# Designs tried in a protein design chat: VH-VL binders against Vitellogenin-1 (vit-1). Part 5

Target 1, 170 residues: Vitellogenin-1 (vit-1), of Caenorhabditis elegans (p55155r1310to1479)
Amino acid sequence: SVCKVQKNQIRTFDDVLYNTPLTTCYSLIAKDCSEEPTFAVLSKKTEKNSEEMIIKVIRGEQEIVAQLQNEEIRVKVDGKKILSEDYSAHQIERLGESDIVIELPEGEVRFDGYTIKTQLPSYSRKNQLCGLCGNNDDESTNEFYTSDNTETKDIEEFHRSYLLKNEECE

## First folded at step 1 (VH-VL)

Design f11 (framework fv_fiztasovimab)
Fold by ESMFold2-Fast, scan of step 1:
Structure f11 (fold): chain C 170 residues (1-170), chain A 118 residues (1-118), chain B 110 residues (1-110)
Amino acid sequence: as target 1 above (170 residues)
Amino acid sequence: QVQLQQWGAGLLKPSETLSLTCAVYGGSFSNYYWGWIRQPPGKGLEWIGEISYTGSTNSNPSLKSRVTMSVDTSKNQFSLKVSSVTAADTAVYFCARGHYSSGKMDVWGKGTTVTVSS
Amino acid sequence: QSVLTQPPSASGTPGQRVSISCSGSSSNIGSNYVYWYQQLPGTAPKLLIFRNNQRPSGVPDRFSGSKSGTSASLAISGLRSEDEADYYCAAWDDSLTGYVFGTGTKVTVL
């Protein structure tokens, strides 16, 4: 089960493809929406007309932020920049010069600055997921569920329900 | 410098599956998109799709149901399959390298002529 | 739905300036970078312009690109006989979730 975000497009865990440009505000991409959340993945654009993204992964009480700088991924853990030799200590793996894998409790997030791939085992927390990546329920429909669990066919309404607005974005 | 060599079946009958391969020489396979573009005789360019070195794909919606792309990182190769071909699939097929940061397609294969006829 | 629209032909004499227009929509040129490719007869396309107005190494400064709203333009100044080719614009299209190419313009040097 993979959810992919790139080029103003999201392919959900249930393989539904739709178009929604991210903004400079964080959007909730995927989250464990159980009673004891174990992770959340958020993303935003670096600037309004860019395809380049920043990701924020919350894993327990740890916050990981990754973005491109000079075609290389730079990583911060809890606000502090870390060097690539320290990645493994934080369950982060560097695959290439601009590609990292962040381990989740039951899966992983792969990021290269332009593509986000969130991979979860099909048997794992399937019906407890929320966010723009969908709920991973094996139902490939064009209906979406907002952050308050109401059904919509309006992609803009769906996206807005998972958008974290603040005074420094939009 | 970097070169793309392409090969595959050139003559097909309607309903068959087109299969093309592109190999990368003289440069890195990692950290690029690898794409396919076609050109019917006397016509313009049509984008087919692209696959990242990690296997993530984007494809032309008009062709999506018939197109499969794959990568073989051990051989620095990527491949295109188009199922259920018709005469409309007759074209020169090009492979190309796409760069993540700029989106540019800066290195192209020489093209493979594919003819679909009965 | 529709490809980017270019004039089918353009012509000039050596030393003149030729401009090729490329018209799109808000989902492609209006929201994304524009690229230009040159195709000499019997050859693969060659990247000429990327990110609206940038030249890759080896492309002469006689070639320039611009973008305004949902339209783009390629200018060739000091036209030479070796510039006789087909020229294609291209852009990512958010609605189609893929690249779209222009209809192509054949430049003839008279």
Scores: ipSAE 0.000, ipTM 0.466, lowest interface PAE 18.9, mean pLDDT 84

Design f12 (framework fv_fiztasovimab)
Fold by ESMFold2-Fast, scan of step 1:
Structure f12 (fold): chain C 170 residues (1-170), chain A 124 residues (1-124), chain B 110 residues (1-110)
Amino acid sequence: as target 1 above (170 residues)
Amino acid sequence: QVQLQQWGAGLLKPSETLSLTCAVYGGSFSGYYWGWIRQPPGKGLEWIGEITHSGSTNSNPSLKSRVTMSVDTSKNQFSLKVSSVTAADTAVYFCARGRPYYYGSGTHYYMDVWGKGTTVTVSS
Amino acid sequence: QSVLTQPPSASGTPGQRVSISCSGSSSNIGKNYVYWYQQLPGTAPKLLIFSNNQRPSGVPDRFSGSKSGTSASLAISGLRSEDEADYYCAAWDDSLSGYVFGTGTKVTVL
């Protein structure tokens, strides 16, 4: 299944649709929330009132950051800018000037600067996956689980629990 | 930061039981696979098996009948026993941390932290 | 035992590029990620490459990995004396339900 983030709206892995605008602080979109995480996908807006996003993918010990610069995707790996010819060496594929696919251990993230699509296999384990994309357990729910594993129906509380707020963001 | 310290009996006679322990420092014991790999003198690496903090095990089919692994979660330690040793069990034994990656029917892993090794010699 | 085949040795002089092949099957490399481990003389193996071509923090960029079909390759550019070591590929094997290592390649500098 797939989770889609665009236009202040998230469609979870279990096909639950809800509205929650991202901020200029990173929000946790999807993460392996086992006791030893193997990946995490985070995103934030470039500016408070923009629909344009920056994506951060943590894969093992590697950090990948991608965003639009002059209408094309630019990628950094562990803080270092890489050329498009080096993308395949980092399990990143360019599909067009502004469209990339970042390979995860099991699955992928597709990003074009405005839309994030995360595709993962279905999991039956309750505590394996967390974040704004939900738990991908193939069971639809009207309940959300916060970062401290508390059930809520308040979307703002849900999002706030996955927000990495600091003094430089709003 | 995370370190594995290992110890155990180094010199054994044929038919005895090999016993090794690995202690985990500087990191979480839960959420990983804790593995054993051996290397006979002048030979390559051979995977022995792995155990989780809950005690779930998986081991190399060629060694399965002789291998027992256990875990002590209160001490962040895991142990390997190999029964009925022969000269073919002479090797350096390494413990290692298996870092899992997400998979629906199970978790695969790669070894990201290794112990320094324990030399085991089987001779009469 | 190990089912991934590597050349037993490779050699080069300082500054050269050496490449180490790793051949498997559809049950291991063909479906799963490849890992590379470096073993300096007298030491434990160290993770050098994970997930086919990714480097852990602290591994220099002159080490690179690749995978094609049922085979993988490790490249060392700008070879240095410090790179003299044994190198092992590894992958999960679905048919064995276990981790398998390559036969190992001894890289000699000079």
Scores: ipSAE 0.000, ipTM 0.464, lowest interface PAE 15.7, mean pLDDT 82

Design f13 (framework fv_fiztasovimab)
Fold by ESMFold2-Fast, scan of step 1:
Structure f13 (fold): chain C 170 residues (1-170), chain A 122 residues (1-122), chain B 110 residues (1-110)
Amino acid sequence: as target 1 above (170 residues)
Amino acid sequence: QVQLQQWGAGLLKPSETLSLTCAVYGGPFSGYYWGWIRQPPGKGLEWIGEIHHSGSTNSNPSLKSRVTMSVDTSKNQFSLKVSSVTAADTAVYFCARDELEWPTDYYYMDVWGKGTTVTVSS
Amino acid sequence: QSVLTQPPSASGTPGQRVSISCSGSSSNIGSNYVYWYQQLPGTAPKLLIFTNNQRPSGVPDRFSGSKSGTSASLAISGLRSEDEADYYCAAWDDSLSDYVFGTGTKVTVL
């Protein structure tokens, strides 16, 4: 299943669509919330009223950050810039000038600066996922689970629970 | 408010190794690149390189073969070594914090140490 | 190893505007952001302008930056005696994989 973040909207793994603008602080998009987390996907806006995003993928102990610069994707691994010829060594594939795929332990994240698509296989760890993309439990309801696993119908409460606010947020 | 305190050997002979250390106070060490810049007497600035708190480095290609940078996260310190020094390495050496230029891959130096004068003389 | 070219000096009287040019190429200023540093006599450089035209907190709005093509400019309006310093532009250079500084401009307040 696929979760899509684009144009201030999120379509969850369970195909629930809702409106929630990201901020200039990272929000947790999707994470393996099992006893031994294997990945996390975070995103923020480049600036307050932009639809352009920055993505951060944590894969094990490795941190990958990708963003647009002059309409081209730039990638950093553990704080160090890498060139496109080195992407495959880090399980990253470039599909075009501004389109990349980052491999996850069980799935992938596709990013072009404006859209994030997180795809997990159907055999993946259902009901162990958390974040704004939902829990991938195959139930298309309008119920959301906050970061402390509390059910809510308040989109703003849901988003705030996954907002990493320790810098200035716009 | 972040402050950088630097120290190291001030007088060296040709062929020796220059060693400088910079300590970070008043703010987080993790999550930043930490850099070195030098200035020969009466001349402009030359970038030496930067090191991430994880130990990853990026350095001036013209100096790379002689430059080693390291980090000690337990002490919030980072260090520079320049091997095989010559009179051309005489300069004031500055340490700096490298702030990320969002939304780019590049950094700028937003906090600077006061400088350490290094003289290479026979 | 200065790759960016600046005039060696600029001068003005108190209250006037001075402008400092910084000339580069497509691999540095033409493709990347420009930064400006102020160095008062005997002190470490201080960040004055980042991202072509942004000011850090504490830098007065008398200082402004601009970029056009492969060149950048720093303008100091309402020049004051405390502005007497060396000014350096800087940018990342894609072809050199280096953070390059300008040749520096000494501003004198007459």
Scores: ipSAE 0.000, ipTM 0.469, lowest interface PAE 15.6, mean pLDDT 83

Design i01 (framework fv_imvotamab_arm2)
Fold by ESMFold2-Fast, scan of step 1:
Structure i01 (fold): chain C 170 residues (1-170), chain A 121 residues (1-121), chain B 112 residues (1-112)
Amino acid sequence: as target 1 above (170 residues)
Amino acid sequence: EVQLVQSGAEVKKPGESLKISCKGSGYSFTNYWIGWVRQMPGKGLEWMGIIYPGDSDTRYSPSFQGQVTISADKSITTAYLQWSSLKASDTAMYYCARHKGYSYGRPFDYWGQGTLVTVSS
Amino acid sequence: DIVMTQTPLSSPVTLGQPASISCRSSQSLVHSDGNTYLSWLQQRPGQPPRLLIYKISNRFSGVPDRFSGSGAGTDFTLKISRVEAEDVGVYYCMQATHYPLTFGGGTKVEIK
């Protein structure tokens, strides 16, 4: 299944489309919220009024950050910039000048600076995935699960629960 | 009234290319997936793939990945199924069907009339 | 891929009598959201398939109440309480819980 983040919209793994603009603070897009988390995907805007994003993937003990720089994707692993020739050593593939794929334990994340696609296998892990790409209660009531695993119909409350704040977000 | 209208029957030779169409009307075309389903003569149904016309997000069945291309033109509310090189084993009825999205639980609620494709030498 | 097994392969039935079709999946069809995405389709001779039932037991618009669906987990049933001439055709179960979407092999309902 695929979750897509672009243009202030999120299409969840279950094909629910909703509007929620990202901020300049990281939001949790998708995470393995099981007892032994294996990955997390976070994203933020480069600037308040930009559609350009920065992605952060936590995979085991590694932190991978990618963003556009001079119309080209630049990647950092654990805070250090790496060259494209080193991408494969970190299970990262370059699909073009500005398009990369980051391998997850199960699935992958595709990123081009403006669109994030998180693809995971379609097997059931009820209540184990969380984040803005997470499951809704059902289709008859448009309820979302917050980071405290409580139900809400308020998209702003839902997004705010997955927003990481170090200081004021724009 | 929701309608999906498919292109007419095709008779082709192995190695030829083909593109068939499915035109939607009576609903918001960009807010529904369009799926393609194959039915070989006298056989059951096989899901081939789906496309979301609003952004051309496409997903294929593993058995059809690389064998066909699914595309859409939202300006004329039309989805397409294409082969670069047909084989005799592609002889089948091809249906398009509307899919609201998994969370709504009504996959393939409206169907096109079908396009019969015959591939023989 | 999830394997969907239908029984019987054919069901000759007398007009006005009930018909029952079973569908078994190789894995549970309960989605992570708690829903079960099991549907039933009808295909009359020479026509495209038609959605009858979705999410196990919900009748689609225009479907007569003669048709009912039931089941849970891996075992599902479609029942026609009294078969009419227009009910002749092939019936398919379909799962949309797991990728890729898969169909049962079909059950042919015919008049005896």
Scores: ipSAE 0.000, ipTM 0.457, lowest interface PAE 17.7, mean pLDDT 83

Design i02 (framework fv_imvotamab_arm2)
Fold by ESMFold2-Fast, scan of step 1:
Structure i02 (fold): chain C 170 residues (1-170), chain A 121 residues (1-121), chain B 112 residues (1-112)
Amino acid sequence: as target 1 above (170 residues)
Amino acid sequence: EVQLVQSGAEVKKPGESLKISCKGSGYRFTSYWIGWVRQMPGKGLEWMGIIYPGDSETRYSPSFQGQVTISADKSITTAYLQWSSLKASDTAMYYCARLPYYDSSGYLDYWGQGTLVTVSS
Amino acid sequence: DIVMTQTPLSSPVTLGQPASISCRSSQSLVYSDGNTYLSWLQQRPGQPPRLLIYKISNRFSGVPDRFSGSGAGTDFTLKISRVEAEDVGVYYCMQATQFPLTFGGGTKVEIK
């Protein structure tokens, strides 16, 4: 199952397409919401009117942040900038100057500065996922689960529940 | 040291307006939600609503929506609970409490000392 | 809204003896991150509430080891292993899994 985030549109793991503008605050895109979470994927826009994104991947206790800088993907691991020759040591594959793949315990995240593709195997636990990519429950209803596990048909309420607010974002 | 300090007790008549305060210190005020809880005399705790001071986003419990206004002034690290027209049924102890940032945990970790509001003719 | 139900104690507690307080929720309290945001608060007479336990079983800073929490899903218990005089008060369970936050009706702990 694949979830795609681009141009203020999200196509969920259950193939539901909806429009929701990302903000300059991080939004939770996809997360292992089981008792022992193994990963989380978050993203935000670089600027209010930009389609350019910053991605944050939490893999166990490791934090990976990637974004475009001078037309090239730049990566930080645990707050430290790493060079492309170090990517493979951190289970990151570089496909081009602006295209990377970050390995997850059971899947991968592809990022090019504008599009996020999160792929999980079909044998992955259904209904153990949360975030804007949905719960991967093989049900294509128009109802979404918020961060407090409440069903809603309101996209704004759904998105707001996965939005991480702070003083420096809007 | 995290502290929430509330304004003093109030005695009011029905129909009067009132604004009580909750001042935070010892932490980054703009990074935590502040909630308001009502306790009527001899009764349990009731959730009223919350505010995120960083951008003033508010959420109200359905039973309190339209009955009170919650606001905050981050320049003086203070949250407010306000009534435009008090009723005798508003007589209660009002507490403010801190709710950790969305991604941390959902619990009320530090509480103010309470503001007693008495509304009688 | 999630309804939180607490059971009253059948009698006052003898000093030094254990006490157990029960709390049930109308819906599962498992949050989207896999955690259960069930908390226990203590309110001593004339005092503001104080956080004792968060996420079912984690003691808050400064809370004595005699307090412990357990449970899962919809059924939760707060235990005081050896009740002391200062433990007199009302204990509330609280859920923060779903807005609005809701509280149990309270369980009064009295000393015999």
Scores: ipSAE 0.000, ipTM 0.472, lowest interface PAE 16.7, mean pLDDT 84

Design i03 (framework fv_imvotamab_arm2)
Fold by ESMFold2-Fast, scan of step 1:
Structure i03 (fold): chain C 170 residues (1-170), chain A 121 residues (1-121), chain B 112 residues (1-112)
Amino acid sequence: as target 1 above (170 residues)
Amino acid sequence: EVQLVQSGAEVKKPGESLKISCKGSGYSFTTYWIGWVRQMPGKGLEWMGIIYPADSDTRYSPSFQGQVTISADKSITTAYLQWSSLKASDTAMYYCARQEWELLHPYFDYWGQGTLVTVSS
Amino acid sequence: DIVMTQTPLSSPVTLGQPASISCRSSQSLVHSDGNTYLSWLQQRPGQPPRLLIYKVSNRFSGVPDRFSGSGAGTDFTLKISRVEAEDVGVYYCMQGTQWPLTFGGGTKVEIK
């Protein structure tokens, strides 16, 4: 199961494609919404008219933030900037100047500054997923569930429910 | 690394059926479109059709609608191009290529090595 | 269908000299999203096609900077600033703005 986020489009874990403009406020892309969450993936645009994104991955108690800076991927762990030689100690792999893979408890997130791919084992039914990537229930019914688990057909309502900051978002 | 590996060359007689394959690896197969392109000997490229493996959404060029069937099996990361009854005019090199999952970016970035199909008596 | 016309049909070039290939579409290639979906492909003898340029002017990963694309609307150009021996092959333009996808007829680049 893979969810892909790129250029105001999201392809969910259940292979539903829809358009939703990301903002300069963090949106919840994917999360383990069980009683004891193991991970969350969040993203926002760097600027209103940019296709460039910043990703935030919460893995247990650890917060990882990654973004492009001068065409190179830069990573912070718990607010501290780390060098690429330290990536492996934090279960992060660098594939190139602008490509990284962040390990999840059950899966991984690949990020290059413009595209977010969240991959979970297709056999996995352990986690109750929520977020803009959908619930990974193997049903492409085009039914969206908001952050309070209410069904909606309104993409704007769906996205708004997963928008984390309530400041004026561009 | 991204790879599209196509099945080997085929030599067939008119009227025979054929199914050739394109296996994807090194990427999320279900989140990319797979397109099929024909190149007759000494001729240019012709788009045949495209399939999205996750839901088998398929679009054909008008020239190929009804002439071939495009399908995919996501469990083995493979796309197919099929003829029910081959003609000598089907002699060509057939390429598969992947396209970013977005419909708004219709360009093919990685290509298979090609499958040569020869149909003669 | 959008018809793509390439000129010249054949382009003999001396090594180290520039080459220019033109592509004209029968209709504007500007999509409603504001992007122009014109790509350039290279096919070396006996090899599969390779993406060079997408969205008019963007070089694909690993493509040398001697290749450049330009144009707008219905008229597009691929330029090779200094032709190398490995640049021999057939070059195709392709439009992705409107279904069905269509290719130009190809331009053969060969060394004099």
Scores: ipSAE 0.000, ipTM 0.444, lowest interface PAE 20.6, mean pLDDT 83

Design i04 (framework fv_imvotamab_arm2)
Fold by ESMFold2-Fast, scan of step 1:
Structure i04 (fold): chain C 170 residues (1-170), chain A 122 residues (1-122), chain B 112 residues (1-112)
Amino acid sequence: as target 1 above (170 residues)
Amino acid sequence: EVQLVQSGAEVKKPGESLKISCKGSGYSFSDYWIGWVRQMPGKGLEWMGIIYPGDSDTRYSPSFQGQVTISADKSITTAYLQWSSLKASDTAMYYCARRTVTKPYSYYFDYWGQGTLVTVSS
Amino acid sequence: DIVMTQTPLSSPVTLGQPASISCRSSQSLVHRDGNTYLSWLQQRPGQPPRLLIYKISNRFSGVPDRFSGSGAGTDFTLKISRVEAEDVGVYYCMQATQFPHTFGGGTKVEIK
């Protein structure tokens, strides 16, 4: 199953398409919300008027941040910039100057600075996923679950529940 | 008004070191890239590399990697291009130029320095 | 690296007549964000380069409207509708779609 984030639109793992503008605050895109979380994918815009994104992947205790800088993807692992020669040591593959794949325990995230594509096996994490990408339960519905595990049809409420607001962002 | 002012002409011998400068004014120096361009006598423009003064992130054209050092000092709004050992083939006009990071992204060199002529001869 | 090829190498024109310069890239200049980062620069004799056009067709501040840019993908054109004496110089296209940025070889515009 694939979830795609691009141009203020999200297509969930269950193939529900909706519009929601990302902000300069991190939004939780997809996360293993089981009792022992193995990953989380977050994203934000580089700025309000841009379609360009920054991605943050938390994989166990490891934090990976990637963004475009001078037309090339730049990657930090646990706060340190790494060279492309070191990507494979961190389960990251370069597909091109602006294209990377970050391996997850069961799946992968593809990122090019403008599109986030998270791919997970449909049989894994059933109803244990949370975030803007939905729960990957093979049920296509117009109802979403907020971070408080309540159903809503209000996209703005849904997004706000997964928005990590702080003093520096809006 | 945006200005980039470069250091004066240099006459050097092969093997000598040299550091030329590009001073920015009239804008937030740390928020724009500074690129360096070489123009050999009677030839076209060659892009050498670029630096973001805010964090000194520096990138080189493959043909200039290891041949020159690009640096910047944001406290005095100045970027530098440096050679540890000059060669006769380094004889050229060197330009600095400001590169935009306007958003939505537009990548172009909008303001240029007047140039620094470097002559290397024995 | 993207190779930029300009034609012609020189363009002698009569004052008041139009001039046209072509630029071809070895691969598409369309960035992933949908923009095409192609610029045109003018270098008058003894002077530094000056930005004329950015993103194919946008005139930079202070650039006369007799200058226009057009094109898409790999083929681009700079036109001067009525060449004036101060337009003598070398014109360069450059791309900023990929790193490293690259310049065309230049086209010399001269009178006669």
Scores: ipSAE 0.000, ipTM 0.488, lowest interface PAE 17.0, mean pLDDT 85

Design i05 (framework fv_imvotamab_arm2)
Fold by ESMFold2-Fast, scan of step 1:
Structure i05 (fold): chain C 170 residues (1-170), chain A 121 residues (1-121), chain B 112 residues (1-112)
Amino acid sequence: as target 1 above (170 residues)
Amino acid sequence: EVQLVQSGAEVKKPGESLKISCKGSGYSFTSYWIGWVRQMPGKGLEWMGIIYPRDSDTRYSPSFQGQVTISADKSITTAYLQWSSLKASDTAMYYCARGSYDFWSGYFDYWGQGTLVTVSS
Amino acid sequence: DIVMTQTPLSSPVTLGQPASISCRSSQSLLHSDGNTYLSWLQQRPGQPPRLLIYKISNRFSGVPDRFSGSGAGTDFTLKISRVEAEDVGVYYCMQATEFPLTFGGGTKVEIK
C-alpha cells in the first residue's frame, strides 16, 4: 500500500484522495502509532507559496532530514550533513541527483523534493498507523482519525490535529 | 525572540584554565549549530569551530584544534568554549553565533554579545 | 585555506552617497551542490557582528533594502545605495564553501 503527498493533495494508504496544503510547520504524514513506535514521517513546505517540501523521517532514535537544494537532494542524519557516499551506511539509496529512497523497518519512503511516497507491505501495521496518510485498514470511511483518535469528516480539523506548530514556523 | 547570551568578561593570567558560555533561548537549541568566532583587539574575525548540540558533533578550524575545546549541554541550552592553559595571545573578544537552520551552518544568523577575555601577567 | 581579500580597507563616505565594498576569494566559492556560500556581516562600533546578506544576494530579516549583494565565482560586491549614519562600522565577507570558514579582513565605512 502506498500513500502519496504531492501538489497540496494526499492519497492515503486506503486510496482516499483529499486536498490539504502543507504549511511551513511540520505535519505528521505517517507514523507507527503502536505502543512501541518504529518510525514517523513528517513534512513541511520550504516556503508558503511553494510545492517544494522538506521531509523528516524518524527511525527508532535516528532522525533523517532531506530537502532539495539547487536541484540536488541533500540529506542530514541526526542533524549532520552527509555525503552521497555515506547514504548506504544509513539505509538510504540515491536513485538520481534529486531522488532518494529511505528504508523503513517494513517499507520505504521515496522523495524527490516535490513528491513523498510512503510504501508499506499490505500485511504491515493495519489499524496501527496514524497521521495524514490514514490507518491502512482497507476501510476508506475511517481514514480521518485525529491525533487523539477521534473520527472526523472535517479535513481541516484532521490536518490541524497532526500539525506541529512552533515558534519558527507559520 | 532568538537570543544568545554569553558569560561576562574574564581577566586571567597565562597558564590558567577558563571556560566561557553561550546560552540559547527563543528557539530549538538542539536543531541549530553553534559556532565560535575570535576577534583579537583591533583585528578581524576568525572562525574557531562549531558544534551541533543534539549529539555534540564538533568541527574545529585547524588553527584551533588542540588549543580549545568546544562542548554543549543541551539540558540547559548552553554551549561552551574552554582552554586548559591560556596564553597572552588568547586576549580577544569571543563571539558565539547560531548556524543556519536547514542542513548545516552555511552562514551565522544570530550572534551573542561577546565575551572579552584578557590574559596578562 | 581559502583567502578572502577585501577592498578598500577604509571607505569614507558622505551621507546619502553610495558605498561599494569588494571581496575576492583565492578560489571559486561555488560548492559542488550549486550554492555559493558567501555572506556579508556588519559590525557597528562596540557591537557584535550582524548578518546582512547570505548566499551572495539574499537579505537577512530586518536588513534594509539599501543593502545589496552580487557576484559569482571569486568576485563579490556589497553595495549600500545611500549611506546613513547608522551604517558606520566594519563590513566583513565570509565564506563557508570549504573548511575552515574564513573571513575577509574587513572594510571600515566612515562618514566624512
Scores: ipSAE 0.000, ipTM 0.471, lowest interface PAE 17.1, mean pLDDT 84

